# VHH binders against RCC1 domain-containing protein 1 (RCCD1), part 11

Target 1, 376 residues: RCC1 domain-containing protein 1 (RCCD1), of Homo sapiens (Human) (a6ned2)
Amino acid sequence: MAEERPGAWFGFGFCGFGQELGSGRGRQVHSPSPLRAGVDICRVSASWSYTAFVTRGGRLELSGSASGAAGRCKDAWASEGLLAVLRAGPGPEALLQVWAAESALRGEPLWAQNVVPEAEGEDDPAGEAQAGRLPLLPCARAYVSPRAPFYRPLAPELRARQLELGAEHALLLDAAGQVFSWGGGRHGQLGHGTLEAELEPRLLEALQGLVMAEVAAGGWHSVCVSETGDIYIWGWNESGQLALPTRNLAEDGETVAREATELNEDGSQVKRTGGAEDGAPAPFIAVQPFPALLDLPMGSDAVKASCGSRHTAVVTRTGELYTWGWGKYGQLGHEDTTSLDRPRRVEYFVDKQLQVKAVTCGPWNTYVYAVEKGKS

## First folded at step 22 (VHH; from z6 with R58Y H107Q)

Design aa6
Fold by ESMFold2 at other seeds, fold request of step 25:
Order: C-alpha cells, then sequence, then structure tokens
Structure aa6 (fold): chain B 376 residues (1-376), chain A 122 residues (1-122)
C-alpha cells in the first residue's frame, strides 16, 4: 500500500569543493538544480566540503572534497571530520563504521562495531527496531557522535524515534512525541529558558501537552514540527535562522537608507534620508531560549524541517518549500544571495509544478526531493 | 564588518618560498580557529590546514611537509609559509574562519577572504 512517487533531487547553495549540487559552476548554486537523473537516492547527508548519497540499492557515493563509492550501504551520515556508514554485514547484524572524512572509504575505518539489525515492515512506534536514521542507530539505544566515544548509549526508557545533532547540542524525539535536548546551551539552543549546558537529556517542558512529529538541529538553533503542523523554533538568531528580526541581517548591507518623500504646496518633490526616526536601532532578537511558535505565510501547515549551520528549511503539507536565514551562498534557493529573517517560499518548485517531499540541509547548502504534481 | 584580507601573493620561481598573510578585522580573532584553502585554475577548492586558538595545527596530509600555518593574535593576523613551491601550487589562496565546538566537532568555515594569487612559473 505504500507508494513511492517518482521524483528527482535538487540542490542549491555552497559547492566550492566540487560537491554535486546541480549544473552550477564555481562555488555556489542559487536556484534549485536537478542532481542525479534516474538514480533512486534515498539518503542525502551533506557536510561543508562533501556530500554522501545513498541509493535504495545500497550504493554509497561521495561527492566533493572526498570521492569514492561503497556497496551494501543502508545509511550514511556526514560531518566535516567524520563519515558514519551503516552497512549490511555478512550475517544478520549491520556494521557501523566511522571514517575520517579525508580518507573516507579508503583503507580502514577509524572504528567499527556490529549493531543490531533493522526490522522491516515495523510501523508501530513501540517497536523500536525501526527507530529512524543516523545519527540514531537502528536499535534506538545509541547514537553515533562525530567525537569519541563514537558510540553513545541512550537510556532505553527514552524510546527514541529521531535524534539530530547540531554543532554543540542534541535533540531527541521520543515515541510519544516529546522532545529532549542536551549539550551546549550558550545560544539558547536547548530551549529551557537558560543558556546553561545540560549533560543529560532534558525534557522540553515548554512543549508539554503538544505532540511533535519531527525535530531538526542547526549549528546553534533548533526546530520541531508538531503533528498538527505547527513550527516551534529556538536558539541563535544572528543570521535570521529563527525567522525573527535580527540585527545582523539588517546590518549586512541589506538595509537601505530610509527615504522620506514629501511634496511642497506647489507639487514639487522633497527627498530626505534617515533622521526621521531619531536614529533608534531596529528591534531585533539575538537569542530565543524558549520555543517560539512560527507562522508560515498563508497559514500553511509544516510537515518536515531541516537546518543548516545558519538557515532553516520547511516543507508544507501541500508540498511547498520555505527557507530563511543566512543565504550568502545561495542556500535559500531564491536566485540570489540574500539572507532573510522571515520565511520565503522557494518559487522554483511552484514554477515547475513540483511538489516538494523532502529536504535535507548541509551546513551551507540545501538538498530537496520533489515530484511532479499529479504523479503517483 | 567582518573582514579577512589576504596578501603576499605574486610570481615566484619553482623551488622558491613565499609567506602569505591574512589580516582579520571586525571579530574577536583569538576566539576562532583559522584555515587556509586554495583553488588552482580550473579546479575546486583544496583545504590546506587549520590552526586552533592555542596554536595547534592540522594539515592536509598531501601538503603537510610543504606548508606551515601560524598566527599572531596580537596583530589579528594569520600566516601561511610555503616552501619548495612547484608549478602545481599555482592557485588563489584564501584564509577562512572556523567556529570551535565543545561537543560535536568544528563548525564549517563561514567567513572567507578575497584571496591572493600565487603563480609559480619559470
Amino acid sequence: as target 1 above (376 residues)
Amino acid sequence: EVQLVESGGGLVQPGGSLRLSCAASGFTFDSYAMSWVRQAPGKGLEWIGRIYTGGSTYYNPSLKSLVTISRDNSKNTLYLQMNSLRAEDTATYYCARWDLSEYYGDQPMDVWGQGTTVTVSS
């Protein structure tokens, strides 16, 4: 009964190390571009200098500062220093490998361990055999970290369903739709109302009574999406990645001089610059340490989110893509390098009559899976 | 305004040496790790190395014996010393800033200079 609609992957943003990001030249792609025609890619995991692509047939391919390919790959997760790969073993267990990114898939991994296999067909959240994708391991009782120790146990009572890592923090979504965070908190990215670090998973009390369906972690910001399509977002906003007013976006050269135009009694035009507002700075929010409800334009419901280092992408129930935050590598997909502190729809997909189904962000780029409208 | 400005490029004979500088302004220089990256004509970017706030350095293994990265935090300046230069080292050289992470790895470079061009030819 599960349908897989035919579609294509698109990429935009930073590609200066030769990452496959469409047909762009140079360091950046500013508009979505098709990536791999005819390839059934099921996972894209991107770091700053390279991207890992996994197909449903189990092929892993690297693009960018690293190259190479491997078979029998079930999942991959890329960080700038390390590549984690989950491979089918000769027996029933899967093999988790951790590679130094500079020599990924060449020679010997830094570390490897057999892990419990995934169970196919399980759709009950209480059945933890299908707990999600890396960095969460298939058993949902551990996750892989890009810093040793690479294998990090999780208390079974957490019943993890999804786990995402930012630069300094972790977000965990449990089977009941509750969100936990831990790690560094100096940018408010833990969502507890303080800037203090948390050594152990701590429940986000501000989200009590809500059931979350997805989490996403950026460099220093956090997002979750409720089952009813509401977006909650918190953390650092220097680049507008929370879709809240930001000083840095206003100061980054996107602020035009405010111009006041008046007419004299004879109809001639008088122009003046600045000064009319006494020089007071525009209001802004640098850090949001509690989850904030974010409304998309037109009241659209969100179903998926992904974060880069300083940008955010959201897919709506109707298949639209909205992006905001730092955009100076074109990672927002708006045919420019403008940063935004408000959600903006990526018009390319609307113009091409495409329905966006998935998004995954690298630190400074964005990958999108979309299908033609009306396709099954 | 956050700025990185490279200098010291130019024409040099094979086997020669060159020292590049990167002047930083608009941020707290000694709170960031710094990197050098280069781009040869017609090729993608190639990472050269990184220097942390305490002075520890890490290099691209293929370049490690040819380059030395240093920093002077009192002058907000990053340096790249290159020796025994070859024609293949002809490139534009960039300095870049990294945020350090306490938990899950160093963050990707977010600020770049405009680059300085090094040409190695007879």
Scores: ipSAE 0.197, ipTM 0.641, lowest interface PAE 4.6, mean pLDDT 81
Fold by ESMFold2 at other seeds, look of step 23:
Structure aa6 (fold): chain B 376 residues (1-376), chain A 122 residues (1-122)
Amino acid sequence: as target 1 above (376 residues)
Amino acid sequence: EVQLVESGGGLVQPGGSLRLSCAASGFTFDSYAMSWVRQAPGKGLEWIGRIYTGGSTYYNPSLKSLVTISRDNSKNTLYLQMNSLRAEDTATYYCARWDLSEYYGDQPMDVWGQGTTVTVSS
């Protein structure tokens, strides 16, 4: 008589184009809501106006500004206007397709190429393929870009394990747990201490000696999580997406503009204003160009992260979800539209005795997979 | 203050035409792509089209024959021309801006107008 699924997906945030975030009512959902169908979803990839869902049976469904479906799909990755799909081919090769999102998966893709699949290892103890391997291709020698050329080679010596795309940059996690970044850097999202762009993957020297387990890329910010549960975060912070003090929450209020015009020199560019009115200077950080260590409340260990355009979500080892950043569409899941520059636990899952296992952010929304406690 | 203000809505008969305007202020208009979206009563948002800084346009295929988007960068104004209007075109119409990207994707629409209502009725 109750829901019979071992776990379920939940959604919150912007859904103005009819994206499924639970009910699909109005323009936004402020609290986590179970997805209506309760289907066996193994991948969620969300863009601004639509969301792609892949089921364990290989069905791909679109919700929002596009509403098509297709079969024989191994993976999908959504960007606004373009959808990348990895499909089973007739032979051993997989077929990478790029679709116009508005086509609703009907007709012909804009572009397609056969790619050599990576042989599946018997060593995956989870028993199913890891959710969401795109944009990294199975061979780990290329990734798919939403801008032509769609097929982008990677040097084989990188030994890529995960690749995430933000709006202007890429993050790559290698087999040794090292992180590389490239692309646009104008908001410090590359993490190299400068705002310079990088044409090719560049190792984050600040993280050397640490073993990272997860990377996430947002609009103009970057996150990684170490194997020991530490969070490192860098890039743009004007919306509080780094959980560092923002202009809007700076106690002085007059520490804006002049610090945002430059970000050069080695080391952190955090600024403090010299006002002596209260004797307690209020620092703010508009851009963090080096990885900063972020502590969650109660010293919780992180295991997964995901980023939207201007918000960040992290799953802890004990199954809690923390969110922060821009919240005006309810994408933080706190029953309001408040933006935060501090991590805040999404109480819905705690109140419902749910353990969060995965999170995937679209630009202005958040999708979460959670299971009942006692099932894990 | 960044602001988008739509105007030109009103009552129009079926088969009629209407031109909506969107006045932009508080930002460099010609550095942004602009979009029109609409919301019929009881329905979700429906994207109409986007116009880039150089004037190239992309439209929702279902609406392409009914609408034309243009911009006048010297007046910081975005326009939506609608023809052969039908009752189902009754909606609130919004303009919005997009921050352009050279790498992996334009940023989502971050500034919206308040909307202007179009009613198509006899």
Scores: ipSAE 0.486, ipTM 0.791, lowest interface PAE 2.1, mean pLDDT 82
Fold by ESMFold2, fold request of step 25:
Structure aa6 (fold): chain B 376 residues (1-376), chain A 122 residues (1-122)
Amino acid sequence: as target 1 above (376 residues)
Amino acid sequence: EVQLVESGGGLVQPGGSLRLSCAASGFTFDSYAMSWVRQAPGKGLEWIGRIYTGGSTYYNPSLKSLVTISRDNSKNTLYLQMNSLRAEDTATYYCARWDLSEYYGDQPMDVWGQGTTVTVSS
């Protein structure tokens, strides 16, 4: 009965403000690097210029353009100008705080409110709450917004279990596995087949009959993962973040795929594809306003997803990590700055015999939790 | 393609002033918020400020009194006016396109210029 070694967090992508992403140089890290070895981190929440780390012991630490630390923290959620923190209060209730990011957690928060520490749902017969993480509050009856009003109630009939905020929109996963979206829709990120905004949560009718287990919201795109491991993705695709053909990558098609499948160099030869033979441009999709089913290579099943502003990461049931989309700052983790309009496995974790367990993307970076493979 | 080109950098004495320009092309300039960011030698990036499509500005609190951001939508140009320059203002200055939603959260910059260098010394 072999014991597994404790896991570690890894980071890659943009770190130009001094965010901890490993031992990177300059403004970006192109390959995963371990960070904070020996620290039992339970939450990483990254914004563009800073990252918040929460330990299981209740320590919150900030890295990057913002610094500071605080104790008794249960959860944190970072946006570029504001940091939401859930802390143990002096009484029996938890304390939700919103801080200006540059405050270094000193002085007074911009706003604070007592909240119940855990949802008490009658629909959980085991008596254990399935509390979500920020921005969804533990009671699952409200969420925290990075813009006032900071406390946003949710209709009780929604029965939320996960909520994610993109740059202009929100995704909500309910207890039955249904998905709702609202907010800005100008890039198709709401998934309703239109580009119109929605002020109130609206059910994703295209996903009816499917049970979703995970949602993720990016800058202008959206992802969900079904209980059976299927990926549905929609929104803006200018950078390939949907893993659908783009004009730039399709017209330069097979450049990445050929280099990825060819380990033996051909020297100075490059074959070109695209509409040059018949004068028509290669097919591409700029905006996908309805959920599209995405197949991973080798038919792998997904279990977790996370989105940055223009990139997407998923974790498979077997512990692999796939990334795609905008890669200019190394946020795809492939040891280069290449953007992709198709999923590509991050080989670092395979090469190191690591099983990926979690991923969380900042706007231009990616954080990953992985454990060593062991015998079971 | 979309492009941002900074200009107006150079050598300036302490206490002096400079106006940097950022020429934008390849997109509808007045549909985007714009930002200035700088990097001093040997240091990380520092956000300076942001100007929204309606002209509202927001600044890094540590720089608020030293800089003014403006835009001229008819010329597709973003400006950074810096006054009372100090040695620590020596840096490469970048302009960046920023798509910020007023509804739910921030979209970070997706287009950056090549930068213009400002040196403040006697």
Scores: ipSAE 0.177, ipTM 0.604, lowest interface PAE 5.0, mean pLDDT 81

Design aa6
Fold by ESMFold2, look of step 23:
Structure aa6 (fold): chain B 376 residues (1-376), chain A 122 residues (1-122)
Amino acid sequence: as target 1 above (376 residues)
Amino acid sequence: EVQLVESGGGLVQPGGSLRLSCAASGFTFDSYAMSWVRQAPGKGLEWIGRIYTGGSTYYNPSLKSLVTISRDNSKNTLYLQMNSLRAEDTATYYCARWDLSEYYGDQPMDVWGQGTTVTVSS
């Protein structure tokens, strides 16, 4: 059988409210560091000021501006004002609870409802090929929202298997590998070529014919990964979170800097400054309203993606971690606070002979699961 | 270039009052929401409250009765009034600029001051 090496969770970025992110004391961690929780964590869900950890044994623990613990937890999803918890109920149905974050797990939830459990057609209890995690409910017929009404039905024909919420928008991956988006769109984060909002799920026509395996939603940007390992990315790029040229990183000369705006053939806004090698204006992209194909260095295939408010993290098939975007709290994991508009490998894991298996981003931090690398 | 400088900290007796100031420079102050946070010795940050550009305020529920946040946009200054101070209010107090979001404002504050220390002791 294949080797199953023990793994550990690592954290980096902002931790100023005392959330466990590493061994450092202070407001931020610039290099990956093992978490002190020391348990078999199967879910990390991070907000700006607190993080929720769920263990395989069903224990929920909160760290940071919110604290507390609970048992019988199947899943948790953290937003800054709201904690959603899926717990085992007294009977066969699960109990969805919604808590105000500042008083989470103490007193009464804001709202609670029994939900229909997932149909068990698989023999294995593991979550592969099942409907996704919160905010998508196990029945795949609804999701939890950070605003009332907290229970949001989904049309059955969508056949959702993953749903991710950004700051203003939603991404849904269906059973056929198609992607839908809705919500606010003024930064191009919906991927339809306009900046208009969408009240209802709308299919991303630009991705027709491709089979997507994962979606991720950031503050105002969006990512999906195909079954073949291609990355498509769109939305806001002011901080380089799309790995497309930005004004801050494209500028060179101070006195010659000037700005002109054009549209590319893909509908993105192209601006120019006086930073080019030959003295011609250098282009940069502020908003990308259509999916753009992103190539990683060495042509590596992606398998996982996660987004914070203004940064992006991707795991490759060979277990490398790439990060880019806003980095001022060290959330890129490069031992500095430099922002990037290009993918950069997090060397810590290579140096420690670790293979990255999962990544989840909070708004200004990054959590990573990695295992020891085999010698073959 | 962008700076926030807190002042007004010092020693105060239990039950006393104190007003902290935060001078802002290097940005358009009246275009940003602002926050106060504090850090007691050996502890993490604790959010105190936030004030929006229009003057609306939101407070940590545990502190709401003890504090008042205000701003003077003509002087680029943020204020924190604290009353009925207790020993547990001993902390370094920071002002911070809020990274504005259209929707929830669940984004980290992007600029911090250096802090001013308040000690509440008999």
Scores: ipSAE 0.262, ipTM 0.651, lowest interface PAE 3.5, mean pLDDT 82

## First folded at step 23 (VHH)

Design bb1 (from aa6 with Q107E)
Fold by ESMFold2 at other seeds, look of step 24:
Structure bb1 (fold): chain B 376 residues (1-376), chain A 122 residues (1-122)
Amino acid sequence: as target 1 above (376 residues)
Amino acid sequence: EVQLVESGGGLVQPGGSLRLSCAASGFTFDSYAMSWVRQAPGKGLEWIGRIYTGGSTYYNPSLKSLVTISRDNSKNTLYLQMNSLRAEDTATYYCARWDLSEYYGDEPMDVWGQGTTVTVSS
């Protein structure tokens, strides 16, 4: 019997370069809209100006500032300057290609290398278990970088299972559920309690003793989700992407009070600005250099996270989607262009009786896979 | 009130040249990176190039032989020089300001002009 999956992809946020994002016209879409009905998409990777769609049948299609299609594709990862593509070869090896985005899939790639997949290693026989996705290579011994050298080795003892790249930093999740970070740190995005850069992977000691299940990297912020559904978040918060009080929303009186003291013991700096409350400055947090625990409304457990440049999206165990951060392109999915410094449920999916199963953010847009709810 | 106003569009013959201007007001112009973006009829936006506060430029490689971006910080004006124009260069041309002018990356273009139309026809 055929595998039947009554689900669809939805998109919202910036689409001004013609990237497919629901049925959107013009420059942006403010509410989730279905896209690519009837296509079995297994990977969406979005950059600022274009989006890569990969089907289970191995078709890659580009939408937006880059266009074109290719076959025999296992995976793709898009950044604004570069497209990485993993293509099936005639034998057991795969071909990793790095393309300049403006000429992607046309002419010659900037760089290509044959790679050997991991030994047969399906961890969950019943699930859709996969070797790591790009930018982590299938061998888990290297990753693709948007900057030369494009092939970056990883020490084998790291035992990487997930790797995510922000604008200036990297997050690595290992097989034991530990998190490492490296790269630029000037916005606290490394989570070590300092703003110093790290040239090599450094363990997040603040998370030791916890088992993380997922990592996500934004422009200058970082998120991880524990095996038990807790969210830890750190880095830059000028736009509310950490769901912590911001200067702008504190000035507008939109901030919900948290943490009874005005000086956090997490090492974060609390600042004040002119507010409407009794003339006293309202507190806000611009940078959080140490992981902060974030509670969703009603105590919901998280299972997936994804970050854009200045926004964050989280999927709960019950299939709800929460978004927060910079929203001026409509990438929060709330039918407006309001930015938020607190999690808000995307009501579209609840109203349509859909369960969200996956989310992936481009820098300024959001793509969501959702299925019809089953038995109530 | 932050504002960008493009001018200098019009009709040109194939092979011709045109210079577009973008007047900026309401912000410290020399603190922001700026871009030109175009939209052909019935098409999506196409990024042309970016100029940083120090004057360094980065172009869409498919267009870099046709265009030069410059800025005059004393006049708060961004320029686009286009040469050897073709019919496919017919578009509305926009200037835009980048939100984080000190960093290169996937930053938003947060302020756009109204656009100026260029038509290339024989």
Scores: ipSAE 0.012, ipTM 0.489, lowest interface PAE 8.2, mean pLDDT 82
Fold by ESMFold2, look of step 24:
Structure bb1 (fold): chain B 376 residues (1-376), chain A 122 residues (1-122)
Amino acid sequence: as target 1 above (376 residues)
Amino acid sequence: EVQLVESGGGLVQPGGSLRLSCAASGFTFDSYAMSWVRQAPGKGLEWIGRIYTGGSTYYNPSLKSLVTISRDNSKNTLYLQMNSLRAEDTATYYCARWDLSEYYGDEPMDVWGQGTTVTVSS
């Protein structure tokens, strides 16, 4: 029965192509800035050079290296080369369109196909299965890929609930809270304890017995959040995107050195660097090929996660936003360009008495939905 | 503080040649890998190539025969030579510095210039 509180979208990070990130117009914005007031945005999807905004009224608007608008849009998913759009058709079915990004919404799409709504029937008595947002299609039997073939079938027994694409890999969350991964694995982003690629969805055995509620995929790293608020994270960590010790901290300010690889009991790789005379290297974790449990400060529980190419963002149950990883474009939202290998709360929202409800990362920027904190 | 300034853009005829320069200041130029990147009007950025500190180059395969990247560490200057220019090469050209904090080859470009515009038209 709670009345909806007024909310707004905020942006920060890279905007060098003219993407709307609030008030910033340079190449980057270092602190959260409110986006267009009064727009009822329900989906933000960002690539490196442009951002797609979808409203509840069905308007799609592009900002950055691509511009344009379209109506009757239910969802959009942006990648650097391609824009996928799900439109309401004149009839009961939806239309999936794939556009070349540079000419998106102008002329003809590269490819289009009618898609049906969620699979329905008496054979689903629990009602737990649901279609997620793009790239997962409404029937949860396929997803859209930025590379042809654009329509990628999923085995029906997977019962997909959410699907996220990283730069070279995919994560799938099923109706039972299990996680599958496939694609490139050379940076440990698949979470199977090896660096081998997987052509087909493979269950993350390390997470069996746990029920996951959300997945997020970054450039070369992966995150999931359990129903109880625990964060599991794996993949590449050279920029601190896993919140594990990085080369910058391990080298104590040294620049480049030789490296040696070790393998921990849990399959993670520990690197050590050699360098100047008495700058003996300290250990750092370059690659974590098994899920690692990550604790937030003050025992905070996570509810949402999103990943950019080299950064990670998490929303807590109490509406705080934590970010970490590569921050040179300001995409961590801490009013600087500092990179971090540990979670840090974005103080802007606390200072403004805002509760964060959603986060969506582009490769090098971050978009956040927040509402005013309720009063007694 | 740290700056990259491109120059040498302008109008050029199809089939012509042009040499762009990027003057670096505020950092130890010869310790960084550098790149050229371009953006045609209404298009996304397109990577042209990278030059390493030792002078070795790596190019976008589709552009390799048309461009040459070089550097003069004594002048803190990066160059892009373009030959046989076409209308599709009309773009703003940027130089960028690669972040040396990464070893594994996918480091981000952390310092960019303002760009110089090249127009290829009769």
Scores: ipSAE 0.013, ipTM 0.385, lowest interface PAE 7.7, mean pLDDT 81

